# Designs tried in a protein design chat: miniprotein binders against q96jn8r1131to1294. Part 25

Target 1, 164 residues: q96jn8r1131to1294
Amino acid sequence: TLEFLENHGKNILLSNGNRTATRVASYNQGIVVINQPLVPQLLVQVRIDFLNRQWTSSLVLGVITCAPERLNFPASACALKRAAWLLRGRGVFHNGLKICEKFGPNLDTCPEGTILGLRLDSSGGLHLHVNGVDQGVAVPDVPQPCHALVDLYGQCEQVTIVNP

## First folded at step 3 (miniprotein)

Design uB4
Fold by ESMFold2-Fast, scan of step 3:
Parts: sequence; C-alpha cells; structure tokens
Structure uB4 (fold): chain B 164 residues (1-164), chain A 103 residues (1-103)
Amino acid sequence: as target 1 above (164 residues)
Amino acid sequence: SLKDEIQKLLDRMEEIAKEIREAAERGDIDKVDELYYEFFEVAMELLKLLEELGDPELVEKILEVILAIWKAIYLAEKGDLEALKELAEKAREIIREILEELK
C-alpha cells in the first residue's frame, strides 16, 4: 500500500491513512516522500486537491536517491544539494542545477484535479505522467534505490495518492 | 476628513507593495530598496494620523506590514526573492482588509 512517510516537511499534516498530505502553513516546508522505493514499472500517482492562488509557483515532484526516513528536509525541494532530480515548472533539476529547460507541461499551471505520476522504465529512465499521458523521459538512468518525492510548494496545499 | 487621508495613504501603500513585488519578480534589488524607503515614509505618515485617531489595533496591523516588508527585504539581500514576492502580496492583502473596514 503506497503511503507518504511520517518523515516530512514541518508544515505537512498527513491524513486519510497517510495517503493525503496537506500543507497547513506558509508556502514551503511541504516535502513528502512515498514510503517505498520507486522500482521499474511502478506508477506512483498524486492528485492535486487544492490550489491557493495567492502564491505564484506550485508543486515540484521528482526522486531522491538518499534514504528519506530520517532526512532533515530543507524548506524547499530545490534547496536539496545532493541526490535529487526534480521537475519544477517546465524545468528538470539535478542537485539544484537546471539540466533541461522545457519538459512536459508547466507544473505551475496544472489545475486542481490534475493527476501527476512518476514511473521508471526498464532502462531506469524517469517518466512523468499527466492525467495518464506519458510525457517521456525526463531523466535517464536514475540511480537505485530512489524514492518519489512531492514538494507542496506555493499554490499546491494538498495532494492525495491515487490508484491507477 | 481624517478617514479620507488615511484611505489615500493606504491606497498608496498598496500600490507601492505591488511595485515591490514586480521589481522582485525581475530581480531588481536596487528598485526594491528604493520602493521600500518610499513605503516606509508613507507608513510613518499614516502612523502619525493613526496616533491622532487613537486606534491601537490599526497601528498594530500597519506595524505588522512594515515588519513583514523589512524581513522580506533582508531575505532578498540574501537571495530569497520568492520570500519577498510572497510577503509583498501578503502586505497588500492586509492593506486591502484595512481599506474594506474603513468603508
């Protein structure tokens, strides 16, 4: 059963059997991580439940290759200086450095109800899925083990893990 | 009237806060600093009028806005422009609430 880990950003409240994450304060400190490694062919999906339009940027998602159970998370996922591959807006970032300018849709403009998915292919390529549509390989050959991460940054105040 | 003068100063503060956010969005720290000093001058003029009105609750709200903008400027100097943009928008929300109460 997929769940968010109990170790998370300090502004997060988990509910619904740890399948819903709500950011209860500010715009940051909203990192959550899935409770099991992202193995090839596993599709991890979250639905955007609530957007607060007073903020300009929105959620970030991706993978980390360090053990998340006891990690001291920074205020935002993009402040991770190691072991992270992240999708923010239309960019792909590795350890704080933008490695791709335009990939997939702009995550800052996805509406409530959007379902975002992460999947590794058989070659270790990280794929983004948007409402069931595969956007292609965002990151080739991700090191194993890796863990799916969602940063409820800015506009995105609530997400829920959804089954396929 | 005193109320009309207060409303005019609050309107000007909202416009300046908007300009601070726009300057922050383009990374213009020099302009942010310039606008902050304008904001502070308007806020000090407003506080003088509020001291005559005798409304300590409104004084506290205005001080909250000033401190939020000051903190945002400090963080922007350290490279956190997102914090500045978000605090400038929050300042505008508080100013709008005050304006609505004065109507």
Scores: ipSAE 0.000, ipTM 0.081, lowest interface PAE 23.3, mean pLDDT 77

Design uB5
Fold by ESMFold2-Fast, scan of step 3:
Structure uB5 (fold): chain B 164 residues (1-164), chain A 103 residues (1-103)
Amino acid sequence: as target 1 above (164 residues)
Amino acid sequence: SLKDEIQKLLDRMEEIAKEIREAAERGDIDKVRELYIEFLEVAFELVKLLRELGDPELVLKIIKVILAIRKAIELAEKGDLEALKELAEKAREIIREILEELK
């Protein structure tokens, strides 16, 4: 079964059998990682449960290609300087550098109840799914193995893993 | 008029919030502190006028913005500039919404 790793950002509390992640303080230190590698055709999905509109930005999601079990997480996912491909707002980022201006919906404006998914296709392309709809290839040819990452940044204070 | 004076103070607060964001972006914490003092002086004057209008919801909204920016400055002094940038941008958004309503 899919669940969040017990190695996570220091402001995270896991519940519901490690399937729900809650950020209990501040706006950052909210990185969580799925416990299994993202293998081709596996769809990993999270639902946005709670948004705090005190903050401007919202969740980030993507993949990392380093081993997450003992990783020292930075304050935010965008501070990862190697082995990271991230979707934030409307942009696609590789190791902190914006590589695409405009992909999919604006993640800073997705409402509570939105289901966001990550999937690798058979060619290693990383896809974003929004409420079950494939948005296309955000990142081509992602190195493997890779691991799905969610950063409960800013507005997004709670997510839950949901089945397809 | 009272409305014109309130509008003028909100315009000043929006400009200061923009300058705080820009100073935070370049890591100039001394400038951020200086601008925050100016922001507080303008905000206190605005609160006095809003209390005369009897608009407690707007007064509370302004106080919340002030407290949030103060907290962000504390975090930024500990090296967390992200909090300050986020809150300065949120403060600008709220101030612009109030300005639009006053039109």
Scores: ipSAE 0.005, ipTM 0.246, lowest interface PAE 12.9, mean pLDDT 83

Design uB6
Fold by ESMFold2-Fast, scan of step 3:
Structure uB6 (fold): chain B 164 residues (1-164), chain A 103 residues (1-103)
Amino acid sequence: as target 1 above (164 residues)
Amino acid sequence: SLKDEIQKLLDRMEEIAKEIREAAERGDIDKVRELYIEFLEVAWELLKLLRELGDPELVLKIIKVILAIYKAIELAEKGDLEALKELAEKAREIIREILEELK
């Protein structure tokens, strides 16, 4: 069963059998990782449960290729370098570089109840799904193994893993 | 309290400014840019709280920091490390002024 890993950002509290992640303080230190590798055709989905409009930016999601069980997470996913491919706002980022300017919806404006999904296709392309709709390939040829990552940054204070 | 939350963000901004200087000193331009993006996010959140506090001088000070950060992000893309160090120190000076006025 899909769960958030117990190694996570310092401000995270896991509940609901490690399927719900809540950021209990500040705006950062909110990185969580799915406990199983993102293998081709596995669709990992999270639902945005709570948004705090005190903050300007919102959640980041993507994949990390280093082993997450003992990783010392930075304050935000954007501080991760070559091991991470991230979707933030409308951009796609790798190694601190914006590699695509407009991909999918603006993640900073997705409302509560939005279901966001990550999936690898058979060619290693990373897909974003929004409310069940495939947005296309955000990142080609992701190295494997990789793990789905969510950064409960800014507005996004709670997400829950959604079964298909 | 509102002042406690403002203090936390100011402390975080001081920490980020130090990290920017250290990354710039070693020539890590990608890290400098990442840190300035984080710095910008914290500065915008601080601006919201300072508006709620209702002190126009503090609001103007953080607006100056935000403008400096936008310039820094542009300069990081061009690789001007010397200018980046100067902007980080200028921002830190303004942050200290805000901290002093909140005491």
Scores: ipSAE 0.000, ipTM 0.176, lowest interface PAE 15.3, mean pLDDT 82

Design uB7
Fold by ESMFold2-Fast, scan of step 3:
Structure uB7 (fold): chain B 164 residues (1-164), chain A 103 residues (1-103)
Amino acid sequence: as target 1 above (164 residues)
Amino acid sequence: SLKDEIQKLLDRMEEIAKEIREAAERGDIDKVEELYEEFWEVALELYKLLYELGDPELVWKILKVIFAIEKAIDLAEKGDLEALKELAEKAREIIREILEELK
């Protein structure tokens, strides 16, 4: 079954059988990683449970191509300098650099209850799903193995893994 | 216009790869490291434009270049100039393939 790894950002508390991640302090140190590699056709989904409008930006999600079990996470996923492909706001980021200005909906404006999904297609393209709707290929030909990552940044203080 | 920007970046990458080979042959490790950092920045900008162009084969090719550059940067601390030269030459071969497909 899909769970969040015990290795996570220091402000995270896992509950509900490691299926719910809550950021209990500040706006950062909120990175969580799914316990299994993102293999083609596996759809990993998280639901936004709680938003704190005190902060401006929100959740980041994407993939890393390094082993996450012993990784020393930075304060923000966008500070990852190697092996990271991330979706933040409307942008696509590779290793902290914005490589696309406008992809899909603005993640900073998704309301509570939104279900966000990541999936690799048969060609290795990374897809974003929003409330069950495929937004298309955000990143082509992601190296494998890779791991789904969620950064509970800013507004987003709680997410829960959702089965199909 | 988009193809002109892509061509300009590909030409710049060919030049950097050549400069890496020349610096490595002289044994100038500091210059090789500096050039690989520049090579990485140009490759990322080219990746964005090739993704915008929408050709998945070209996107895969530039990703292979980026992976080779990232490997070279990790290996730079070991001072293996022959390995760094080989990675630059492999990147240059792929850049030439991208140039060929754009004709």
Scores: ipSAE 0.000, ipTM 0.138, lowest interface PAE 17.4, mean pLDDT 82

Design uB8
Fold by ESMFold2-Fast, scan of step 3:
Structure uB8 (fold): chain B 164 residues (1-164), chain A 103 residues (1-103)
Amino acid sequence: as target 1 above (164 residues)
Amino acid sequence: SLKDEIQKLLDRMEEIAKEIREAAERGDIDKVDELYWEFLEVAEELLKLLEELGDPELVEKIWEVILAIIKAIDLAEKGDLEALKELAEKAREIIREILEELK
């Protein structure tokens, strides 16, 4: 079963059998990682449960290729300088470098109830799914093993893992 | 028993909430930060046990405690230590009510 790892950002509380992550303070320190590697064709999905409009930006999601079990997470996922491919707003980022300007919908404007998914295709392409709709390949040739990451940044204060 | 484990975690949460209030009273930001980390760890463990117990009313009360401390720390980060003290005391009061009901 898919769960968030016990190793997470310091502002996170896990509940609901480690399937719900709540960011409990501020706007940062909200990184969570799925408990098993993202293998080809596995669809990992989270639902946005709660948005706090006092903040401007919202959640970031993507993959990391380093082992997450003992990683000291930075304040935000975009501060990761190695082994990270992230979707933020409409941009795609690799280790802090913006590699695509406009991909999919603007993640800063997705409302509560939106279901966001990550999946690797058979060629190692990372796909974003939004409410069941495949947005296409955001990142080609992701190294494996990799792990799905969600950063409950800014507006996004709660997400829950949901089955397809 | 499961109930004894829950009570021990609640006792620890009450102690931490009290220590947060006391550290805030002194303006000891390093100690507030340290206690906040410890509070989150204990709260997460308690929530796991409460899911196993299946008591939704108790879960609601514990979330009130968690949210009070969360808001207290958020306000402290924004410079409002007085609000931190008030919310930490509120959290402690709710924990004490729960402990009284469990006895």
Scores: ipSAE 0.000, ipTM 0.154, lowest interface PAE 15.3, mean pLDDT 80

Design uB9
Fold by ESMFold2-Fast, scan of step 3:
Structure uB9 (fold): chain B 164 residues (1-164), chain A 103 residues (1-103)
Amino acid sequence: as target 1 above (164 residues)
Amino acid sequence: SLKDEIQKLLDRMEEIAKEIREAAERGDIDKVEELYLEFWEVAYELYKLLEELGDPELVDKIMKVILAIYKAIDLAEKGDLEALKELAEKAREIIREILEELK
């Protein structure tokens, strides 16, 4: 079954059989990674449990192509450089560049209870799902193997893995 | 107009740079990093508008700001508040240069 990897950002506490991630301090150091590669057709879903609106930005979703088991995670996913493709706000980012301007809903405004999903299609396209609805291809031709990443940044203090 | 939109983004960037200095003076490294990520978003919007304006020197200036912001994320993690204040002041100086050229 899907779980968050034991290697994670410094401010993360895992609970609920490693299916719930809580950021226990500050606004950063909140990166978690799913415990198996994101293979085509696997739908990885997380539910937003708690939002703290003292912060401006909220969670980031994406994939990394480096091995996560022993990685020293940076303070934010944006610092992962070429190894990461990230969905933040309404933008799609790679290597510090915004590669798509408006995609899907604004992740900074998704309420508690929102279920966000990542899936690779058969052609290597990365899809975002919101409350069960496929938003389309955010990133084409993602290199494999890759791993699903959630950065509990800013407002988002807790997420839980949800089965389809 | 395009120039009015550019002016608004430059004004916002100057406000963010001031807030970065103030947060750094307080030793609030977490707030400094949050502000730098917001600074980066505004800088990229400005970059797009300056590209549309078609002045290569202004594009080069904003790109230097973006590179400094990118470096600031790593410095924030390391807790180097003095370097973070220096980068914000350097960015502010470049923003003033862009404002002056748009007069």
Scores: ipSAE 0.013, ipTM 0.244, lowest interface PAE 8.8, mean pLDDT 84

Design uC1
Fold by ESMFold2-Fast, scan of step 3:
Structure uC1 (fold): chain B 164 residues (1-164), chain A 103 residues (1-103)
Amino acid sequence: as target 1 above (164 residues)
Amino acid sequence: SLKDEIQKLLDRMEEIAKEIREAAERGDIDKVKELYKEFLEVAKELEKLLEELGDPELVELIRWVIELIEFAIELAEEGDLEALKYLAELARLIIRDILEELK
């Protein structure tokens, strides 16, 4: 069973058997991580449940290669630097650098009900799925082990893990 | 660019903070009140752009500035010009921190 780890950002409240994450304050401190490594053939999906449109930016998705169980999470996923490959807005980021300008839809404009998925292919390429549609390889040859990460930043105040 | 627009607003906020201090030194409470209202509007616009930039530490800093400005607007009804000068200087120091992080 896929769940969010009990180690998470300080503004997160887990519910629904640790399958729903709600950011209960501010716009940051909203990082959650899936409880199992992202291995090839595993599709991890989350649904956007609630957007607070007082904020401009939104949800960040990606993978982290450091051990998440006892990590002191920073205020946002972008601070993880070398340990993280992140999809934010229209871009793909690693080590604080934008490595791709336009990949997939703009995550800042995805509406409530959007289902976002992360999957590794057999060659270690990281794929983004949007409402069941594979967007292609965002990051080739991701180091392993890695873990799926969601940063409930800005507009995105609630997500729920959904089965394929 | 987004960073150029952010830079422009930060520069404007530094100018407003200076003007607040100068108006307070002259004892011009009406001008201080006017300038603090402008300061708040510019800070809120900057908040939107910093949110779009996606740096949570910078958003936290500008929200602190907004909180200081809102407090100053309330305090201005009491006419404490020395306190209003002090709050403008605190805001300016935070603005300089934001400028430094953008480099």
Scores: ipSAE 0.000, ipTM 0.169, lowest interface PAE 14.0, mean pLDDT 84

Design uC2
Fold by ESMFold2-Fast, scan of step 3:
Structure uC2 (fold): chain B 164 residues (1-164), chain A 103 residues (1-103)
Amino acid sequence: as target 1 above (164 residues)
Amino acid sequence: SLKDEIQKLLDRMEEIAKEIREAAERGDIDKVKELYKEFLEVAKELEKLLEELGDPELVELIRLVIELIEWAIELAEEGDLEALKELAELARLIIRYILEELK
C-alpha cells in the first residue's frame, strides 16, 4: 500500500500503481515522496531499476519534515536546506551542511538492482538499509512526522518501491 | 575551505579551456581531444563540490558545462576545430560567471 505521492518533481512519471518512478528528462527535477509518514516499524524500500552513466552523481535518499502534498519541489534535494536530512554519495546532510563525511556505501556507485531502505528506530534514529543490511544510525532523533524522500538525481532514472 | 577547493578547480578549468583554444588554433586535434577529456574529469569533480555547497544555480551551470564538454568530445571525432574552439570559449565564460558568483 506504499505509493509515491502525486506531488513530485516535474520530470517524474509515475507508473505501476504509483510504485515506480521514472525520470524522463535531464538529470534533475526528480524528487518523489512516499505517501505515508515514516513511523517506527515501517521499512520503506526502493530498488534501483535503471542507471544512466552519462551522469556523475546518483540518487539521494532521506526524510523531510514539511508537508509533502503541497510542497513546490526544488530542482534537487540538495536545495532543500530546511526540514531535510539527506544521504548523498557517502555523506549525511542537514540544512545544506554536511554533518557526516562517511556513512554507509557510496550511493553514487550502487548498481542496478540495489535495494535501499529507510527506517526509524524506536528512539527516532534514521537507519539506511542496503540489500537488507542495516548500515546503522545515519541521523539521530529525527523530528516527527517525517516522510521518506527519494531524489532520482543524475544516474538514477528509475526506482520501484519493493516490499520488505 | 569548500569555496577554496571550488575556486582551485574553477581556475584549473579556465586554464584547460585556454589550452584547448590554443591547441585548436594550431590544428592539433589529438591534443584537443586529450584536453577535453581532462576538462570533463575536472568538471565532474567540481560538480560534486558545488552540490555540497548547495547552490542549485551553480550546480545547473556546471552541469551545462559538462553537457557542452560531452558534446565537444563527440564533435572532436569529426575534427571540427572551429566548433571545438567555440565550445571551449562558451565553457570558459560560464566558468567565469560561477567564479564571480562565489565572490
Scores: ipSAE 0.000, ipTM 0.192, lowest interface PAE 13.0, mean pLDDT 84

Design uC3
Fold by ESMFold2-Fast, scan of step 3:
Structure uC3 (fold): chain B 164 residues (1-164), chain A 103 residues (1-103)
Amino acid sequence: as target 1 above (164 residues)
Amino acid sequence: SLKDEIQKLLDRMEEIAKEIREAAERGDIDKVKELYKEFLEVAKELEKLLEELGDPDLVEYIRLVIEAIEEAIEYAEKGDLEALKDLAEFARWIIRLILDELK
């Protein structure tokens, strides 16, 4: 069963059988990670439940290649160096670098109820799905094993894992 | 040297972040607002020097700091001192990452 790991950012509270993550303070310290590796064809999906529009930026999602169960999470996923490939706003980021300027919809403007998905294809390409629609390959040839992560940053204060 | 100028601005940012925390602990919102404006100016100067240094990781770190400061400035009108302290501590944490990369 897909759950968020008990190891998470300091401002996170898990509920609903570890399937709902709520950021209870500030704008950061909101990283959560799925409890099993993202293997090819597994579609991991989260729904945006609550947006605090007092902040301007919103959630980040992507993959991390280091073991997450005992990781000291940074305040923001963007501070993860070589271990992370991240989608933020319309950009794709790796190791602090923007490796793609404009991919998919702007994550800073996705409304409550949006379902965001991550999937690896058989060639190791990372796909973003938005409300069931495959946006294409955001990152080719992601190292494995990797784990899906969500950073409840800024506006996004609650997400829930949803089944396809 | 370029690295000496970078170190000087990093030291100044660390000092400002500490002053923000202390002002917030006293409940001095006007001082917090003024310190965040100074923090932004120093961070933008540091961004230029880090761009000149040519390390894209360091440039992205300072951009994270600048974004956090800009959020804090907008947020300061709401008067949530705990959030403003948290933003300053986040900035200090990123500054330490920059310092570690420079070693």
Scores: ipSAE 0.006, ipTM 0.223, lowest interface PAE 9.9, mean pLDDT 83

Design uC4
Fold by ESMFold2-Fast, scan of step 3:
Structure uC4 (fold): chain B 164 residues (1-164), chain A 103 residues (1-103)
Amino acid sequence: as target 1 above (164 residues)
Amino acid sequence: SLKDEIQKLLDRMEEIAKEIREAAERGDIDKVKELYKEFLEVAKELEKLLEELGDPDLVEEIRLVIEAIEWAIEYAEKGDLEALKDLAEFARLIIRLILDELK
């Protein structure tokens, strides 16, 4: 049931029943969004399938609070500003502000096969899961409704939705 | 002297980010494009000095700024002045975080 929305960044090609997203060009225009709102206790997971080490930075994970079905996606998730809470490299970002300096592993160095998950707890705290291990609360009190977002930026050219 | 060189480049980048915001507020897209080109050059120079300093955390921070500038170059072609202004402010925030870590 979990799929990537048909509305996505210009460089994305969806396959495998809209469960695999591939960035087919450049290093950007690679935003995808899960088709269902991220409700408390729903664990959304993606596996890193392919990394191109020509690029320095890698994928971004997070949530957006705006309606994604008809959104004109910017070239990078960072440009979403107030609507987005993002995990990039080792940082947590909201509205261009770095709200946590070092959280979890460095996303720019996660290898192929890594499974990354997003989950809201019962208090609205956003959790990152890495290979099944809960990293803790990255963002407290996420506004709802919200939607899980993956930005296939730089190194990360392919991800696939994985069941818990 | 290495830290002095790094400080000078960080100060220069903060000034360029301010100039980008001001040019964008005037609707001067040609000036914004010119400033982002200079911004990228200074950021890459700073990356090399931070690598020489040997602090991998500071290298990570400047790479976030370089990434923002790369996005800005893409957006400049589309003429989205609000996005260009926002990306410059994001870069400025990261530059301030680097300055704080240096002390």
Scores: ipSAE 0.005, ipTM 0.196, lowest interface PAE 10.5, mean pLDDT 82

Design uC5
Fold by ESMFold2-Fast, scan of step 3:
Structure uC5 (fold): chain B 164 residues (1-164), chain A 103 residues (1-103)
Amino acid sequence: as target 1 above (164 residues)
Amino acid sequence: SLKDEIQKLLDRMEEIAKEIREAAERGDIDKVKELYKEFLEVAKELEKLLEELGDPELVEIIRVVIEFIELAIELAEKGDLELLKRLAEIARRIIRLILEELK
């Protein structure tokens, strides 16, 4: 079964059989990673459970290509330069660069209850799903192996893994 | 232990300073303001623990860092992101020196 890894950002508390991640302090140190590599046909989905609007930005979603089990996570996913492809706000980012404009909805404005999904297609393209709707290919040819990552940044203080 | 808690707060301050730099580089003044306010709160908690530790020199050093952060918050209203980046880097270097002293 899909779970968040017990290796995670310092401000995270896992519950519900490691399927719910809560950021218990501040605005950062909230990176969680799925316990299995993201392989083609696997749809990983999380639901936004709680938003704290004292902060401006919200969650970041994406993939990393480094081994996550013993990684010392940085305060923010944006610091994972070459190892990460990230969806933040309306942009797609890699190695500190915005590689795509206005992809999908603005993640900073997704309300509580939104279900966000990551999936690799048969050609290695990374797709974002929002409430079941495929937004298309955000990143072509993602290197393998890769792992789905959620950064509970800013407003987003709780997410739960949900099944399709 | 008290020293372990102090080290955790110092590590957190170093990471906040890095995030301030990154927010400033992307031109996000609202995020820089949020981060500096968080930086201030962590620095004030650290001051309390350093007072418990009983090292008056370290307390004075963190008070200077707090004054730097308060100046940065004031200057953030003017939107000079390059200056705000530089102030965060200076604070980060001071925090690193405190970490080395406590080893």
Scores: ipSAE 0.000, ipTM 0.147, lowest interface PAE 15.8, mean pLDDT 84

Design uC6
Fold by ESMFold2-Fast, scan of step 3:
Structure uC6 (fold): chain B 164 residues (1-164), chain A 103 residues (1-103)
Amino acid sequence: as target 1 above (164 residues)
Amino acid sequence: SLKDEIQKLLDRMEEIAKEIREAAERGDIDKVKELYKEFLEVAKELEKLLEELGDPELVEIIRYVIEWIELAIELAEKGDLELLKRLAEIARMIIRLILEELK
């Protein structure tokens, strides 16, 4: 079954059989990674459980192609220097560089209850799903193996893995 | 100290913004492009230090500055020196706001 890895950002507490991640302090140090590789056609979904409107920006999600089990996570996912493809706000980022200015909805404005999904297609294209709706290919040709990552940044203080 | 490092990077960004203005006034588009790329790297280092400082509002502000610099780099390919000069002036105003917050 899908779970968040025990290796995570220092402000994270895992609960609900490692299927719920809560950021218990500040606005950062909230990176979590799914416990198995994102293989083609596997849809990994998280639900936004709690937003703290004290902060302006919100969650980031995407994939990394490095081994996450013993990775020292930076304070935010956008500081990852290698092998990371991230969706933040409306942008798509590769290793810190913006590669697409506007893709899908603005992640900084998704309300509590929103279900966000990541899926690889058969060609290695990374798809974002929002409340079950495929937004299309955000990133073509993602190398495998890769792992789904969620950064509980800013407003987003809690997410839970949900079944398709 | 951390605050001294942050101050040093903010001062460097102000210098780069001034140099962008001067290069744009001379019509030196290659220098403007070079300076904007340097500006981006300094802004990214500043973001890391502001995260260590633990001030989320300043982190958000610098991230907007980074996005504006990235836009300026894209627009530099079109060679609009007047626009690139104005974007540098906007970045400089935001840097001044960050300096006031640090007080």
Scores: ipSAE 0.000, ipTM 0.163, lowest interface PAE 13.1, mean pLDDT 83

Design uC7
Fold by ESMFold2-Fast, scan of step 3:
Structure uC7 (fold): chain B 164 residues (1-164), chain A 103 residues (1-103)
Amino acid sequence: as target 1 above (164 residues)
Amino acid sequence: SLKDEIQKLLDRMEEIAKEIREAAERGDIDKVKELYKEFLEVAKELEKLLEELGDPELVEEIRWVIELIEFAIEWAEEGDLEYLKYLAELAREIIRDILEELK
């Protein structure tokens, strides 16, 4: 069964059998990672449960290639640099650089109830799924092993892992 | 104090990021370019002070801001103003993270 790892950002509280992550303070320190590697055809999905529109940007979704079990998480996923491929707003980022201008919906404007999914295809392409719809390949040929990451940044204060 | 100097540079960087946003919204590419150069100089001064403070996470965060600014400067002739504005907003959010960690 899919769960969030016990190692997470300082402001996270896990509940619901480690399937719900809540950011209980501020706007940062909200990184959570799925408890098993993202292997081809595994679809990892989270639902946006609660948005606080006091903040300007929102949830970041992506993968990291470093081992997450004892990682000292930075304040935001954007600081992970070379180890991370991230979806933020409408951009795709790696090593602090925007590698794709516009991909999928704007994550800063997705409403509560939106279900966001990550999946690797058989050639290692990273796919984003939005409310069950495959948006296509965001990142080709992701290095493996990799781990699905959610950063409850800014507006996004709660997500829950949901089954397909 | 060292923390007071760091605070002043962070406040200045947040101000520059706002000015970049406003210049980009007006379509003033020359002003955006000038502001990014100032942004880089202030960020490099802040890096030295954060190294002196001795917090490795803060040093990594400011180095990432420096990389974003250098990328923006190189991209300025090719990228549209929305992208340059976006990079400044990313930098501003990291600056806010640093400000929060100093509290």
Scores: ipSAE 0.010, ipTM 0.202, lowest interface PAE 9.6, mean pLDDT 84

